# VHH binders against PH domain-containing protein DDB_G0287875, part 15

Target 1, 92 residues: PH domain-containing protein DDB_G0287875, of Dictyostelium discoideum (Social amoeba) (q1zxe2r132to223)
Amino acid sequence: SKGKSGWLLRKRPGRYDKLYSVSKADKYLRLYENEDTDNDPLYELSLENSIIELKQDLHLQLTLGNSERYIFTHESESEIVSWAQELQATMN
Key: E = the ipSAE of ESMFold2; O = the ipSAE of OpenDDE; V2 = 0.75 times the mean of E and O plus 0.25 times the DockQ between their complexes.

## First folded at step 18 (VHH; framework vhh_surovatamig_d1)

Design z1 (from y2 with K52Y E57T D59Y; at its last look DockQ between E and O 0.48; V2 from the best seeds 0.00; counts 0 for: pae E 9.1 > 2, grease 24.8 > 24.2)
Fold by OpenDDE, look of step 18:
Structure z1 (fold): chain B 92 residues (1-92), chain A 120 residues (1-120)
Amino acid sequence: as target 1 above (92 residues)
Amino acid sequence: EVQLVESGGGLVQPGGSLRLSCAASGFTFSDYWMSWVRQAPGKGLEWVAYIYQRGSTKYYVDSVKGRFTISRDNAKKSLYLQMNSLRAEDTAVYYCARDYYDSSGWFDYRGQGTLVTVSS
């Protein structure tokens, strides 16, 4: 996988967090507060043994191997689909 | 206190139309995505339509695409669902919902619902 970078909306109870997201071939999804990825990520999510699902409402559900679950969406339908595809490809 | 109050349900013949309304209170309506969900008899909750905060982005379950239209009026703190070309399979209790995700489901608040019955 070539990786992917861009903004995602993380769905949380009662709010949506805009996070700059970076997927790399090392099978991690890293989430940052902003586009400055020189800083430490807020989250570093291992995609190993994860389950990626694009739900009917175009929310991306990422279930990690440790059963932690992350829900993402995007204002652009094409982008959330792209992310789903990218993450799936990276996981494989 | 978060409140969502649905209205507009009723009995309609196949091919008919209904417009559901939801009055929201107790939270900043314009900050939240809103949804309509429905529960048919003997079935679980089904997501129907979703609308972003500003109302420009909308999503629909496949079975209602082209027939239903979700909209919102943030000034009135209201959510709407225009249902056209209604089918028997659309029969359900329809809920207005403010959604988030947790391990128990997608929605944190929903109204008491309004019954839509499509029958000849």
Scores: ipSAE 0.019, ipTM 0.316, lowest interface PAE 5.6, mean pLDDT 87
Fold by ESMFold2, look of step 18:
Structure z1 (fold): chain B 92 residues (1-92), chain A 120 residues (1-120)
Amino acid sequence: as target 1 above (92 residues)
Amino acid sequence: EVQLVESGGGLVQPGGSLRLSCAASGFTFSDYWMSWVRQAPGKGLEWVAYIYQRGSTKYYVDSVKGRFTISRDNAKKSLYLQMNSLRAEDTAVYYCARDYYDSSGWFDYRGQGTLVTVSS
């Protein structure tokens, strides 16, 4: 895993949130309000015991160990594929 | 009460076209992402397409890109799927679905479905 950071669209009922997303080699996905990562993340998601699926519709579905589900997408196909690869690599 | 009613299915030859409609009621339609999902005989549900609230962003499964077009009319509370160049593999029951995250999955309501059969 090399780590990855960038914007993702997190799907919510009737809308999406644009979140600055950071993956490091520590089995966490951190989601920030903006690129200023000196602030606390809005979400700190443990990937331990999680399931990561890149669906045919190019939505990246993350199911955490506590059964919470987060769904992400991106306007760029190559970008969401790259995120799926990063998160799978971080879990290995 | 949330209701989604699909229509427009039928029997069509390979290469033909159909237009599916979904009439929505019981909620503020323009506040929701909407999806089409399908279920082929003996298979699980497959996501086909979704569309953002204002219709500006649309996504499709690879197998239908360039052939299917999702659209919506918020004034009429209606969702549509234009299906062109139909293939036998498109045979399925098609469902209109309201997009919503919770512990139960990606969507919280779907209609009864409309059957599309593509056969010579």
Scores: ipSAE 0.007, ipTM 0.177, lowest interface PAE 9.1, mean pLDDT 83
ESMFold2 (binder alone), look of step 18: mean pLDDT 81; pTM 0.827

Design z2 (from y2 with K52Y E57T D59Y D99N; at its last look DockQ between E and O 0.24; V2 from the best seeds 0.00; counts 0 for: pae E 12.1 > 2, grease 25.8 > 24.2)
Fold by OpenDDE, look of step 18:
Parts: sequence; structure tokens; C-alpha cells
Structure z2 (fold): chain B 92 residues (1-92), chain A 120 residues (1-120)
Amino acid sequence: as target 1 above (92 residues)
Amino acid sequence: EVQLVESGGGLVQPGGSLRLSCAASGFTFSDYWMSWVRQAPGKGLEWVAYIYQRGSTKYYVDSVKGRFTISRDNAKKSLYLQMNSLRAEDTAVYYCARNYYDSSGWFDYRGQGTLVTVSS
């Protein structure tokens, strides 16, 4: 996989955060405040030993190896599916 | 209770300008990225502009780039949309929105809207 970059919505209690997301071949998902990825990411999530689940309500559930859970979604169904596929591919 | 109250809409001629305002209450305004969305007659909701919490990051739909400017004042819990060089196709009800995802778009709360009519 060549990786993927684009916007995702992270679900938090009572709100969504819009984050620029970058998946790399190094098996990390990095989340940024904006498209300027020269800055340090807000989050750097290791995909090693993670579980990706795409739910029927178009929410992508990422459970990390340390059991931390992240919930994402996207306005576009095709995009959230694409993200699920990309993350799964990078984990394999 | 979350409240968003828009103001500033009205009738304007093509090429004219308007400034929309939104007064927010009932939540920590500075914790949320905010947006303007609009609904033209016979069309669905369309996002117009987003602004992040600190106000330094802004995004616009292509059709309004260079013409519209979104801004915010977190101390006043206010959101603004400066609209210049208005076109007929900008005619719509404009809503202030706290962004959130559901089946209808990128917002969870929006105001009652303010009507902008661009007509000669």
C-alpha cells in the first residue's frame, strides 16, 4: 500500500473532531490539525496488532494493541470504506 | 441548551456584499470547529466554509473561494461570514453550524438560518 491521506471525523463524546489523517507504510496512522503535515501530529497511532471494524452506521472503529479505541467517520461512504480498506491493507 | 442564532441576511444586488453573524451559546464555543452551510431553493444543504478552533485554519467550498471569508471571535462566542461579490447562485438560507456528522451532513447543531437573496 502507498498509504492514504485525507480528512476524517473522530467521534468524541458529544462532538466530532475534524482531523487530517495520514496512513503510511510504516503502519502508523497520524492525525493532524490541518493539512500542514510538516508540523507534529496530534496523534500517532500504531496500527500494529490493531483491529479495524467498519460498522453499519459508517463508523470506523480502530482498536489499538493497547486497547485504546478510536472512532472515525466521513461524509462520504466511499471514503470511509476506502479508509477501512487502506488501514486493513497496511496492517496485513 | 445549544443555541446558534444567525443574523445579517437580506436582499442584495449582484456584486454586493453582506456580513453574516452567528451568536453561539450553551456550549464551549472555542472547543469546536464551526461552519457555515447553506440551502438554496430546491437544493440540499451545502457546506460553505469551515473554521477551526483557533481561527487560523479555514476552508471554503470552491464556488466561494476568494469571495467569502469566515472568521470567529471566541471571546464573543461569535462566528462571521463576510460575503463579497455576491452572485445569484449564492441565494440561499445560510446556517451557522457546529460541525458533526450525520446522514445529512457535517453538522449536529445549526441555527434557524438567515435568508440571503441575491437579485437584480
Scores: ipSAE 0.007, ipTM 0.293, lowest interface PAE 8.9, mean pLDDT 88
Fold by ESMFold2, look of step 18:
Structure z2 (fold): chain B 92 residues (1-92), chain A 120 residues (1-120)
Amino acid sequence: as target 1 above (92 residues)
Amino acid sequence: EVQLVESGGGLVQPGGSLRLSCAASGFTFSDYWMSWVRQAPGKGLEWVAYIYQRGSTKYYVDSVKGRFTISRDNAKKSLYLQMNSLRAEDTAVYYCARNYYDSSGWFDYRGQGTLVTVSS
């Protein structure tokens, strides 16, 4: 609801991409190559009609309204929990 | 099949310049971090530079900062290394490498390499 910015690791087959992630009240999660958010984001993910699940292995699964799935994690448990809370609040 | 083909190596005098190129095929180039790594005679691999997917963020080993510039052209599926003010210690085989995040390594594929020799 208030927004959040920070690094997340996005899981891909056999790798993770480190992405600077920004959530704002406009119901988008934007993923950037770095902290310079004046550049275009690599991804703009609409949170409208999305589902968020924090798994036991501390992976955050985001399922978009179009059924695409994105999986994130972080080295810090408190940080990934905070992201789950922020995205759930933004969806509402 | 993933292919990475380096070119542009050669023999140059100290203070000279070279531009290395890498042609990529067999994968979605714009989805990957890309690197240049090098191996000096009798030494292990050293990371020289890497560049994120969109090219706005670049990282360099300290010994080449200010002299080397990594760049990419996603439309041409190409990676570049501009090397200026070359020194004898830059002599190495240079490899184009596709990065991925893995606790055991920086890359999953590399090319055959291109030899850069800097000598008096």
Scores: ipSAE 0.000, ipTM 0.164, lowest interface PAE 12.1, mean pLDDT 84
ESMFold2 (binder alone), look of step 18: mean pLDDT 83; pTM 0.848

Design z3 (from y2 with K52W R54K E57T D59Y; at its last look DockQ between E and O 0.31; V2 from the best seeds 0.00; counts 0 for: pae E 7.1 > 2, grease 26 > 24.2)
Fold by OpenDDE, look of step 18:
Structure z3 (fold): chain B 92 residues (1-92), chain A 120 residues (1-120)
Amino acid sequence: as target 1 above (92 residues)
Amino acid sequence: EVQLVESGGGLVQPGGSLRLSCAASGFTFSDYWMSWVRQAPGKGLEWVAYIWQKGSTKYYVDSVKGRFTISRDNAKKSLYLQMNSLRAEDTAVYYCARDYYDSSGWFDYRGQGTLVTVSS
């Protein structure tokens, strides 16, 4: 996988957080406050032993190996599908 | 008690328009992102649109872009969905949601819904 970068919306109760997301071949998904990825990521999520599910309502559910769950979406259907595919490919 | 009450649904012909309204109560409306979601017959919930706290930022599912407009009036604690150029595939129960149920079982609050039927 070449990786993928772009904006994702993290679903939280009552709100969405817009996060700049970077997936790399090292099997991590890193979430940033903005496009300046020279800064430390807000989250560094290991995709090892994770489960990725694209749900019918176009939300991407990421369940980490430690059972932490992250829900993402995007205003673009094609983008959320792309992210699902990318993350799955990265995990394989 | 959090309450969301939708209205404005009905039967409309293809190409027609409807305006949905949602009246919110029981919480600080202006502190929350608000969404419209819909469920077509035999299908799961679909995210349609959502609007940020102050109404300046909006997101839409691709299939409704250019046709639907979400808006809010924080003073009136109201959410709106202007639906233009309606298509048969837009037929669904439309829910107003402070947050919405996803297929993973994660949800916040949504209304009872209003039925929109697009048919010739």
Scores: ipSAE 0.021, ipTM 0.331, lowest interface PAE 5.4, mean pLDDT 87
Fold by ESMFold2, look of step 18:
Structure z3 (fold): chain B 92 residues (1-92), chain A 120 residues (1-120)
Amino acid sequence: as target 1 above (92 residues)
Amino acid sequence: EVQLVESGGGLVQPGGSLRLSCAASGFTFSDYWMSWVRQAPGKGLEWVAYIWQKGSTKYYVDSVKGRFTISRDNAKKSLYLQMNSLRAEDTAVYYCARDYYDSSGWFDYRGQGTLVTVSS
């Protein structure tokens, strides 16, 4: 994989949280409060043993090896598709 | 109590139009993105469209793009689906759904549905 960074919307009950998301092709997805990645990420998600699904309503569902579930989307269809491709490539 | 009440279904000829409405109550409507889903006779649920909280972003399944328009009026706590150029394949019960995913499914609440029949 070549890595990817950019904003994603994380689905929460009743709202979306905007998170700056970074994949460095090291089998992790890091989620930051803003673009200043010198700070610690809010979440550091191991992609080992995870399942990634792009649903028909353009929500990207990530199920981690520990069964935690994260759901993302984006205003751009091409962007969320690109994230699905990046995360699948990182897992291989 | 969360309530979603669909209306506006009926019998229509191919090529015709219908406008579905959904009245919401029992929750802060403007805090939620909303969906339309449908179920054809003897088939499973199919997602049709969703719309974000302020109506700025809309998504559609490919089979309805260019024919259906989802919209919302947060002041009236209402969700709409304008269906144009209807086809026989659009025949289904249409449900208004509050889009919140949990461990048991894609949607946490849906209404009773309104039947749309497209036939000659």
Scores: ipSAE 0.015, ipTM 0.342, lowest interface PAE 7.1, mean pLDDT 84
ESMFold2 (binder alone), look of step 18: mean pLDDT 82; pTM 0.831

Design z4 (from y2 with E57T K58T D59Y; at its last look DockQ between E and O 0.04; V2 from the best seeds 0.00; counts 0 for: pae E 10.6 > 2, placed apart)
Fold by ESMFold2, look of step 18:
Structure z4 (fold): chain B 92 residues (1-92), chain A 120 residues (1-120)
Amino acid sequence: as target 1 above (92 residues)
Amino acid sequence: EVQLVESGGGLVQPGGSLRLSCAASGFTFSDYWMSWVRQAPGKGLEWVAYIKQRGSTTYYVDSVKGRFTISRDNAKKSLYLQMNSLRAEDTAVYYCARDYYDSSGWFDYRGQGTLVTVSS
């Protein structure tokens, strides 16, 4: 598995937070404060039983099995599409 | 109280132009990404465009690329949408939104809307 890592913007009410995001073959998406992944992630999201949707405004919506929702975007259209493909592939 | 007030809608012929404005109050406008969304008669909401805090980066739905331009004036706390080469399918109520995203539930504020009708 290649996985994927890179910066994503996580949508919050009234702002976006920049998070260094890492997807691995273990079906987790880990969100870090910065590129130093030796630190603990701020979030460790299980992709099992999750729903992954790329919306028409290029926001990526991740709905976890516990119904929590995380919404991401990126300045590059191709990058957010690539993330959608990576997370979809990880779930298959 | 956060308020967003849209204006500039009206009736226009196909191929025409309109400029929509949104006056913001009750929050630090320059801290937020802003969006235009629209709702055609009998349809759901459709995202149109958004713009980052300083106006340096803009994004558009494919159907309006090259025809619509989103802009902002942070000193005037105002958001704009210049709509050129209007088509009948652009007919909708247009809303100014602060971080609006209709399918996510992260709708915090949206104005009352301004109607744009494109018809012969």
Scores: ipSAE 0.006, ipTM 0.215, lowest interface PAE 10.6, mean pLDDT 83
Fold by OpenDDE, look of step 18:
Formats: structure tokens, sequence, C-alpha cells
Structure z4 (fold): chain B 92 residues (1-92), chain A 120 residues (1-120)
């Protein structure tokens, strides 16, 4: 995979955070406050040994190798499916 | 299990200095930006400072700018807060916090805190 970039909604207790997300071939998912990716990301998640699950309610569950869990969604069903596919491809 | 353990608090005179430390475990420390928050007696929790993963980008609440310095050592999984020119209004329990996002003050984990008392 050549990577993917775009907005994701991260589910948190009682809220959703809109984050600009970048997946790269280096097997990292980086989350930013905005589209300015020259700055340090808010989160830099190693996808090595991670598990990607797309739930029936259109939430993407990312479980990292250290068992940390992240839940994402998107306004567009096609986009959340695309992200699930991209992350899975990146992990392989 | 995620753990954050603060240390370094104590009694100091106005104008004095103090260095807080936080030992992190149970998660990939270098993947997260980290924050210091504080709660003064009778007041709510307030954000103090945060530092991003690489350590080169830092942000501070206005009241501590120029006096406090946040830093981190990812190899040691440690967070630090150098506090200079301390004031009475800096008296609070200081907490190490993971996954702080914005001025709303939300985070997913914080330690038990360390008390800083600034008094003459």
Amino acid sequence: as target 1 above (92 residues)
Amino acid sequence: EVQLVESGGGLVQPGGSLRLSCAASGFTFSDYWMSWVRQAPGKGLEWVAYIKQRGSTTYYVDSVKGRFTISRDNAKKSLYLQMNSLRAEDTAVYYCARDYYDSSGWFDYRGQGTLVTVSS
C-alpha cells in the first residue's frame, strides 16, 4: 500500500475527536489535529502486530500489539471501509 | 496496566524551583503526547503543559509561560516539569496525564499526583 490520508473521527468517552489521519508504508498510523503534517502528530501508532476490526455499526476498532485500543468512524460508510482496508493492507 | 507515578513535590518558598518527574509504564510512551495538569485547593483541574512525541514541540498555559519547562525522555519513559520562579498560586497537586487533547482538559489516564506547596 502507498498509504492513505484523510479525516477520521476517534471515539472517546462522551465525545468524538476529528483527527487528520495518515497511514504510511512504514506501518504507522499518525493522527494530527489538522492537515499540517509538518508538526509532530498527536498520536503515532505502530501497526505492527495490530488487529483491525470493522464492526457492524461502522466503527473501526484498532487494537495495537500492546493491547491499546482505538475506535474510529467516519461520516461516510465508504471511507471507513476504505480505511479498514488500507490499514489491513499496510499491516500485511 | 497503564501506570503514571509522579514524584518531586514538596514545600518551597516563593521564587524557588522544583522539578517534578513522572514514571510511565504499561503503554508505548513514545506514541503519546503527555501533559501536566494541576488542581489547586478548592479549585478545578487545570491544564499546565503538554509535550508531543518527539519532545521538540511544547505548549503551556499562559500563567506558567517562561517559568515552567516540560520535557520527556522516551527511552526512560519519563516526563518532567521544571518549575522556576514559583508563586503561591502555583500551589496544587500536580498530575502526570496521558492523551491530553485540548483546553477541555480531558485525558484518559493520570497519576495519583504530587503536592507542590509554595509558601513563605
Scores: ipSAE 0.013, ipTM 0.254, lowest interface PAE 8.3, mean pLDDT 87
ESMFold2 (binder alone), look of step 18: mean pLDDT 82; pTM 0.831

Design z5 (from y2 with S35H K52Y E57T; at its last look DockQ between E and O 0.14; V2 from the best seeds 0.00; counts 0 for: pae E 8.3 > 2, placed apart)
Fold by ESMFold2, look of step 18:
Structure z5 (fold): chain B 92 residues (1-92), chain A 120 residues (1-120)
Amino acid sequence: as target 1 above (92 residues)
Amino acid sequence: EVQLVESGGGLVQPGGSLRLSCAASGFTFSDYWMHWVRQAPGKGLEWVAYIYQRGSTKDYVDSVKGRFTISRDNAKKSLYLQMNSLRAEDTAVYYCARDYYDSSGWFDYRGQGTLVTVSS
């Protein structure tokens, strides 16, 4: 994988969190409050043994090796498709 | 307090139709995927269908595809299941269930259920 950075919406009960998301092809997905990635990420998600599914409603479901489930979306179809491709590439 | 109240169950002959309803309250209904799940007598829960927040995306367990239709009305805070071509194997208590993305399960709340009996 080549890595990817950009905004994603993370689904939560009653809200979406807008998170700046970064993949560096190191089997992690890092989620930041904004584009200033010099700060510590809000979340560091290990993709080891994870499953990624891009649903028909363009929600990207990430199931981690510890069974935690994270749901992301984006207003742009091309952007969420690109994220699905990146995460599958770095996960393999 | 989250409440989900199912209705519309009853006794119906094989090949018949039935429409289930679910009234939701105590949460912002339009923010959640919703599910129907069912439990046959003496068995575990079986997932039946889900529908996305705006109703555009739906999916079903294979055994009901082409026979059941899930739908929602966000203005009325209601979830529906249209059940056609009913079979004896569809006999179960049907539950309306709220999706919860922050858990490893399909849902965090379900209603009390409504009984569907398919019998001659």
Scores: ipSAE 0.014, ipTM 0.159, lowest interface PAE 8.3, mean pLDDT 84
Fold by OpenDDE, look of step 18:
Structure z5 (fold): chain B 92 residues (1-92), chain A 120 residues (1-120)
Amino acid sequence: as target 1 above (92 residues)
Amino acid sequence: EVQLVESGGGLVQPGGSLRLSCAASGFTFSDYWMHWVRQAPGKGLEWVAYIYQRGSTKDYVDSVKGRFTISRDNAKKSLYLQMNSLRAEDTAVYYCARDYYDSSGWFDYRGQGTLVTVSS
């Protein structure tokens, strides 16, 4: 599916990776350093048995099947909502 | 222009309390995670606490858990840090910082800071 730039992965307080995210039908979320997806992704996250939650405070929490948690945000609030919906749809 | 102005620091005895405030301007305050960070004398910058945009999610560095409380008022564009049971090791310049991305992974904007000195 369509990738999205500008996402911030929160690894720890005050630290972020700015990422280009791509969700595909294979139920993986791949996160790249930039829009060049020919490179290896920085992260490849299996969405199998994962939970995506759009929190009230407008951050996205992804909990993987192995219980790892990833927190995403975006400079644009609307993008957070839109991407959450997209990811959820992909997972269904 | 993005501005963050901290206040409320001062000299306090161990076990005492202070409440820090941060006044934000020049940006949509409610769109950002906000943080308190601190720098003790001779040490590097240390993250203290964060609060998400709507204030429903918070976290703290372990050393201040149960003692410090971060809060925000988006209508007032203000961030707060209630510090109770202060310890000598809490002595530092405390900064209000806006959540952001840069090449270093740290904060794009923070105030000039307010000094908190905990000493008997």
Scores: ipSAE 0.018, ipTM 0.353, lowest interface PAE 5.8, mean pLDDT 85
ESMFold2 (binder alone), look of step 18: mean pLDDT 83; pTM 0.844

Design z6 (from y2 with K52F E57T D59Y Y101S S103K; at its last look DockQ between E and O 0.12; V2 from the best seeds 0.00; counts 0 for: pae O 8.9 > 2, placed apart)
Fold by OpenDDE, look of step 18:
Structure z6 (fold): chain B 92 residues (1-92), chain A 120 residues (1-120)
Amino acid sequence: as target 1 above (92 residues)
Amino acid sequence: EVQLVESGGGLVQPGGSLRLSCAASGFTFSDYWMSWVRQAPGKGLEWVAYIFQRGSTKYYVDSVKGRFTISRDNAKKSLYLQMNSLRAEDTAVYYCARDYSDKSGWFDYRGQGTLVTVSS
């Protein structure tokens, strides 16, 4: 995969954080506060040895190789599926 | 009973430093992600930093990168936040929070908080 960029909602207690997300061929998912990716990302997640699970409720669970876990969703079902596919492809 | 008790807050001038501490009890400290969150006056809770169980993995909100350092001592069941180069916008109540053990970034318990005021 050549990568994917767009907004994701990260699940937090009682809320969702809207984060601009960038997946690249270097096998990292980077999360930003906004679309200005020249800034340092809030999160830089190594996808190496990670596990992607798309749950029935359309939440994407990302478990990193070090057991860190992130929960994402999107208002668009097609987008969250697309992200799941993209991240899975990146991990392979 | 899960308990998190913050300390170290206070009044400091811009550019100053503070070190916050959190004493944890009532649970296996080393099994959990730990985090600092803060709430500025009139604003909602903001995630500041969190640290993995072993203390080797750390994440920071962008606005505190290079200035704040989160650390933990599992033997002492303690969480720390070293805050350097403090700014007025860092003024907030800072809470120690226990993140879900299997989820990074959100918490099920937090302390009563410690007030940090940055003002000239």
Scores: ipSAE 0.012, ipTM 0.231, lowest interface PAE 8.9, mean pLDDT 88
Fold by ESMFold2, look of step 18:
Structure z6 (fold): chain B 92 residues (1-92), chain A 120 residues (1-120)
Amino acid sequence: as target 1 above (92 residues)
Amino acid sequence: EVQLVESGGGLVQPGGSLRLSCAASGFTFSDYWMSWVRQAPGKGLEWVAYIFQRGSTKYYVDSVKGRFTISRDNAKKSLYLQMNSLRAEDTAVYYCARDYSDKSGWFDYRGQGTLVTVSS
């Protein structure tokens, strides 16, 4: 995995939240309020023992080892596909 | 226990302005996303706006974009909604809501609300 950063839309009931997302190939996905990653992330999501699924509607579903579920998407199909590839690669 | 107390509602003419405030207690305010939601008479809840922990990022429902501004003061444990260019369809009870738990939907706590009436 080479790492990746960029905006993702995180799905919630009835809305999407825009989060600046960072993978550093250390088996974490970090979600930030904005691009200033010198601040602490809002969330650090451990990818160990997680399940990553890119659904037919181009929503990326991440199920963590503790059963918490996060659903992401992006306006660009190529971007969400790229994120799916990055997260799968960092788990390997 | 978590407490959210809204204030600043009232009667205003179309085109007018109001500023809503929310005083928070019983939790670490700066750790949570905060939202304003509203309920028009006889209608369901509608999300209006939310703001991240540090306040640098804000989101609004389309019907209020450019007219409403959400803000927070973490030192004062307070959330605000500046409402400009008010319209009759903005008439509702407005609620301050805490939204840090991803597991329960839009929010996990809300206040008792403050009534905003926009009428000629």
Scores: ipSAE 0.023, ipTM 0.388, lowest interface PAE 7.3, mean pLDDT 85
ESMFold2 (binder alone), look of step 18: mean pLDDT 82; pTM 0.838

## First folded at step 19 (VHH; framework vhh_surovatamig_d1)

Design n1 (from e1 with T50Y E57D; at its last look DockQ between E and O 0.06; V2 from the best seeds 0.00; counts 0 for: pae E 8.9 > 2, placed apart)
Fold by OpenDDE, look of step 19:
Structure n1 (fold): chain B 92 residues (1-92), chain A 120 residues (1-120)
Amino acid sequence: as target 1 above (92 residues)
Amino acid sequence: EVQLVESGGGLVQPGGSLRLSCAASGFTFSDYWMSWVRQAPGKGLEWVAYIKQDGSDKDYVDSVKGRFTISRDNAKKSLYLQMNSLRAEDTAVYYCARDYYDSSGYFDYRGQGTLVTVSS
């Protein structure tokens, strides 16, 4: 996979955090505070042995190999579907 | 068959404490995130707290932070909620739920609930 970049909304209790997200062929999803990816990412999520689930309510649930869970959404339905597909492809 | 059975609810005065328990059966308890949710009279379902499989990650709804503590015993297939400094607004039916989602309704199973009434 060539990867995908763009904004995602990380769902937290009572709020959403807007994070600039970048997936790479190295099987990582990196989350940044802004579009300047020359900075250190806030999170580096290894997708190896992870589970990706697109839920019926259009939230993307990412469960990492260590059982950490991240929930994402997007204001665009097509984008969240695209992210789900991209991450799944990256894992394969 | 997946079963979750809550206990420990009752009538308590403001400032009091209660400990809720949930007995799980019919599935591998240690494989799942677990949550407590509640429903106050006339209100919708509200997420209260979740706990990771190994207990290394916990979180709470803001209104209960510092007062409630979620814990689990995987060997006993049990989930707990220690509720301290109880307030009238904590009055609700409390449910044990498998998995978690903070959007007030994402869980695949929940118990029948136990009533907690906080009143002077």
Scores: ipSAE 0.016, ipTM 0.320, lowest interface PAE 6.3, mean pLDDT 89
Fold by ESMFold2, look of step 19:
Structure n1 (fold): chain B 92 residues (1-92), chain A 120 residues (1-120)
Amino acid sequence: as target 1 above (92 residues)
Amino acid sequence: EVQLVESGGGLVQPGGSLRLSCAASGFTFSDYWMSWVRQAPGKGLEWVAYIKQDGSDKDYVDSVKGRFTISRDNAKKSLYLQMNSLRAEDTAVYYCARDYYDSSGYFDYRGQGTLVTVSS
């Protein structure tokens, strides 16, 4: 995979959090409060043994190896599809 | 540092109305989504409503839709909940909450709460 950075909307009960998301070849998805990635990420999510599913309603569901679940979307259909492709490629 | 102070609760008969207020301090209020949550006696926390920073997006738990209205005034650093057509099942301590990122859905800060009792 080539890596990818950009904003994603993370679904929570009753709201979406806007998180600056970074994927690199090390098989982690890092979620930041803002674009200053020199700060510590809010989350470092290991993609090893994870399941990535793009649902028909264009929500991207990430299930980690520890069964913790994260759901993402984007206002642009092409962008969430690109994220699904990037994360799936990173896992291979 | 972060402080949320709820007020406006009280005893009211079914069908009545109350308006809850929340005064915020110690953070940049306009940067945060805000929520109301409630806890009925002997039960866990239930999310009630949220509102986006600029007020352009809001939603409610189904049981209060059409009866409750969330609003905010960023200049006054205040959050409000207008509660109409109150029912006995609305009896709870109501908390003003600052939304925070968390995979579990927990809020990072809340106030001490204000008690709403709906009883004949």
Scores: ipSAE 0.007, ipTM 0.154, lowest interface PAE 8.9, mean pLDDT 84
ESMFold2 (binder alone), look of step 19: mean pLDDT 84; pTM 0.850

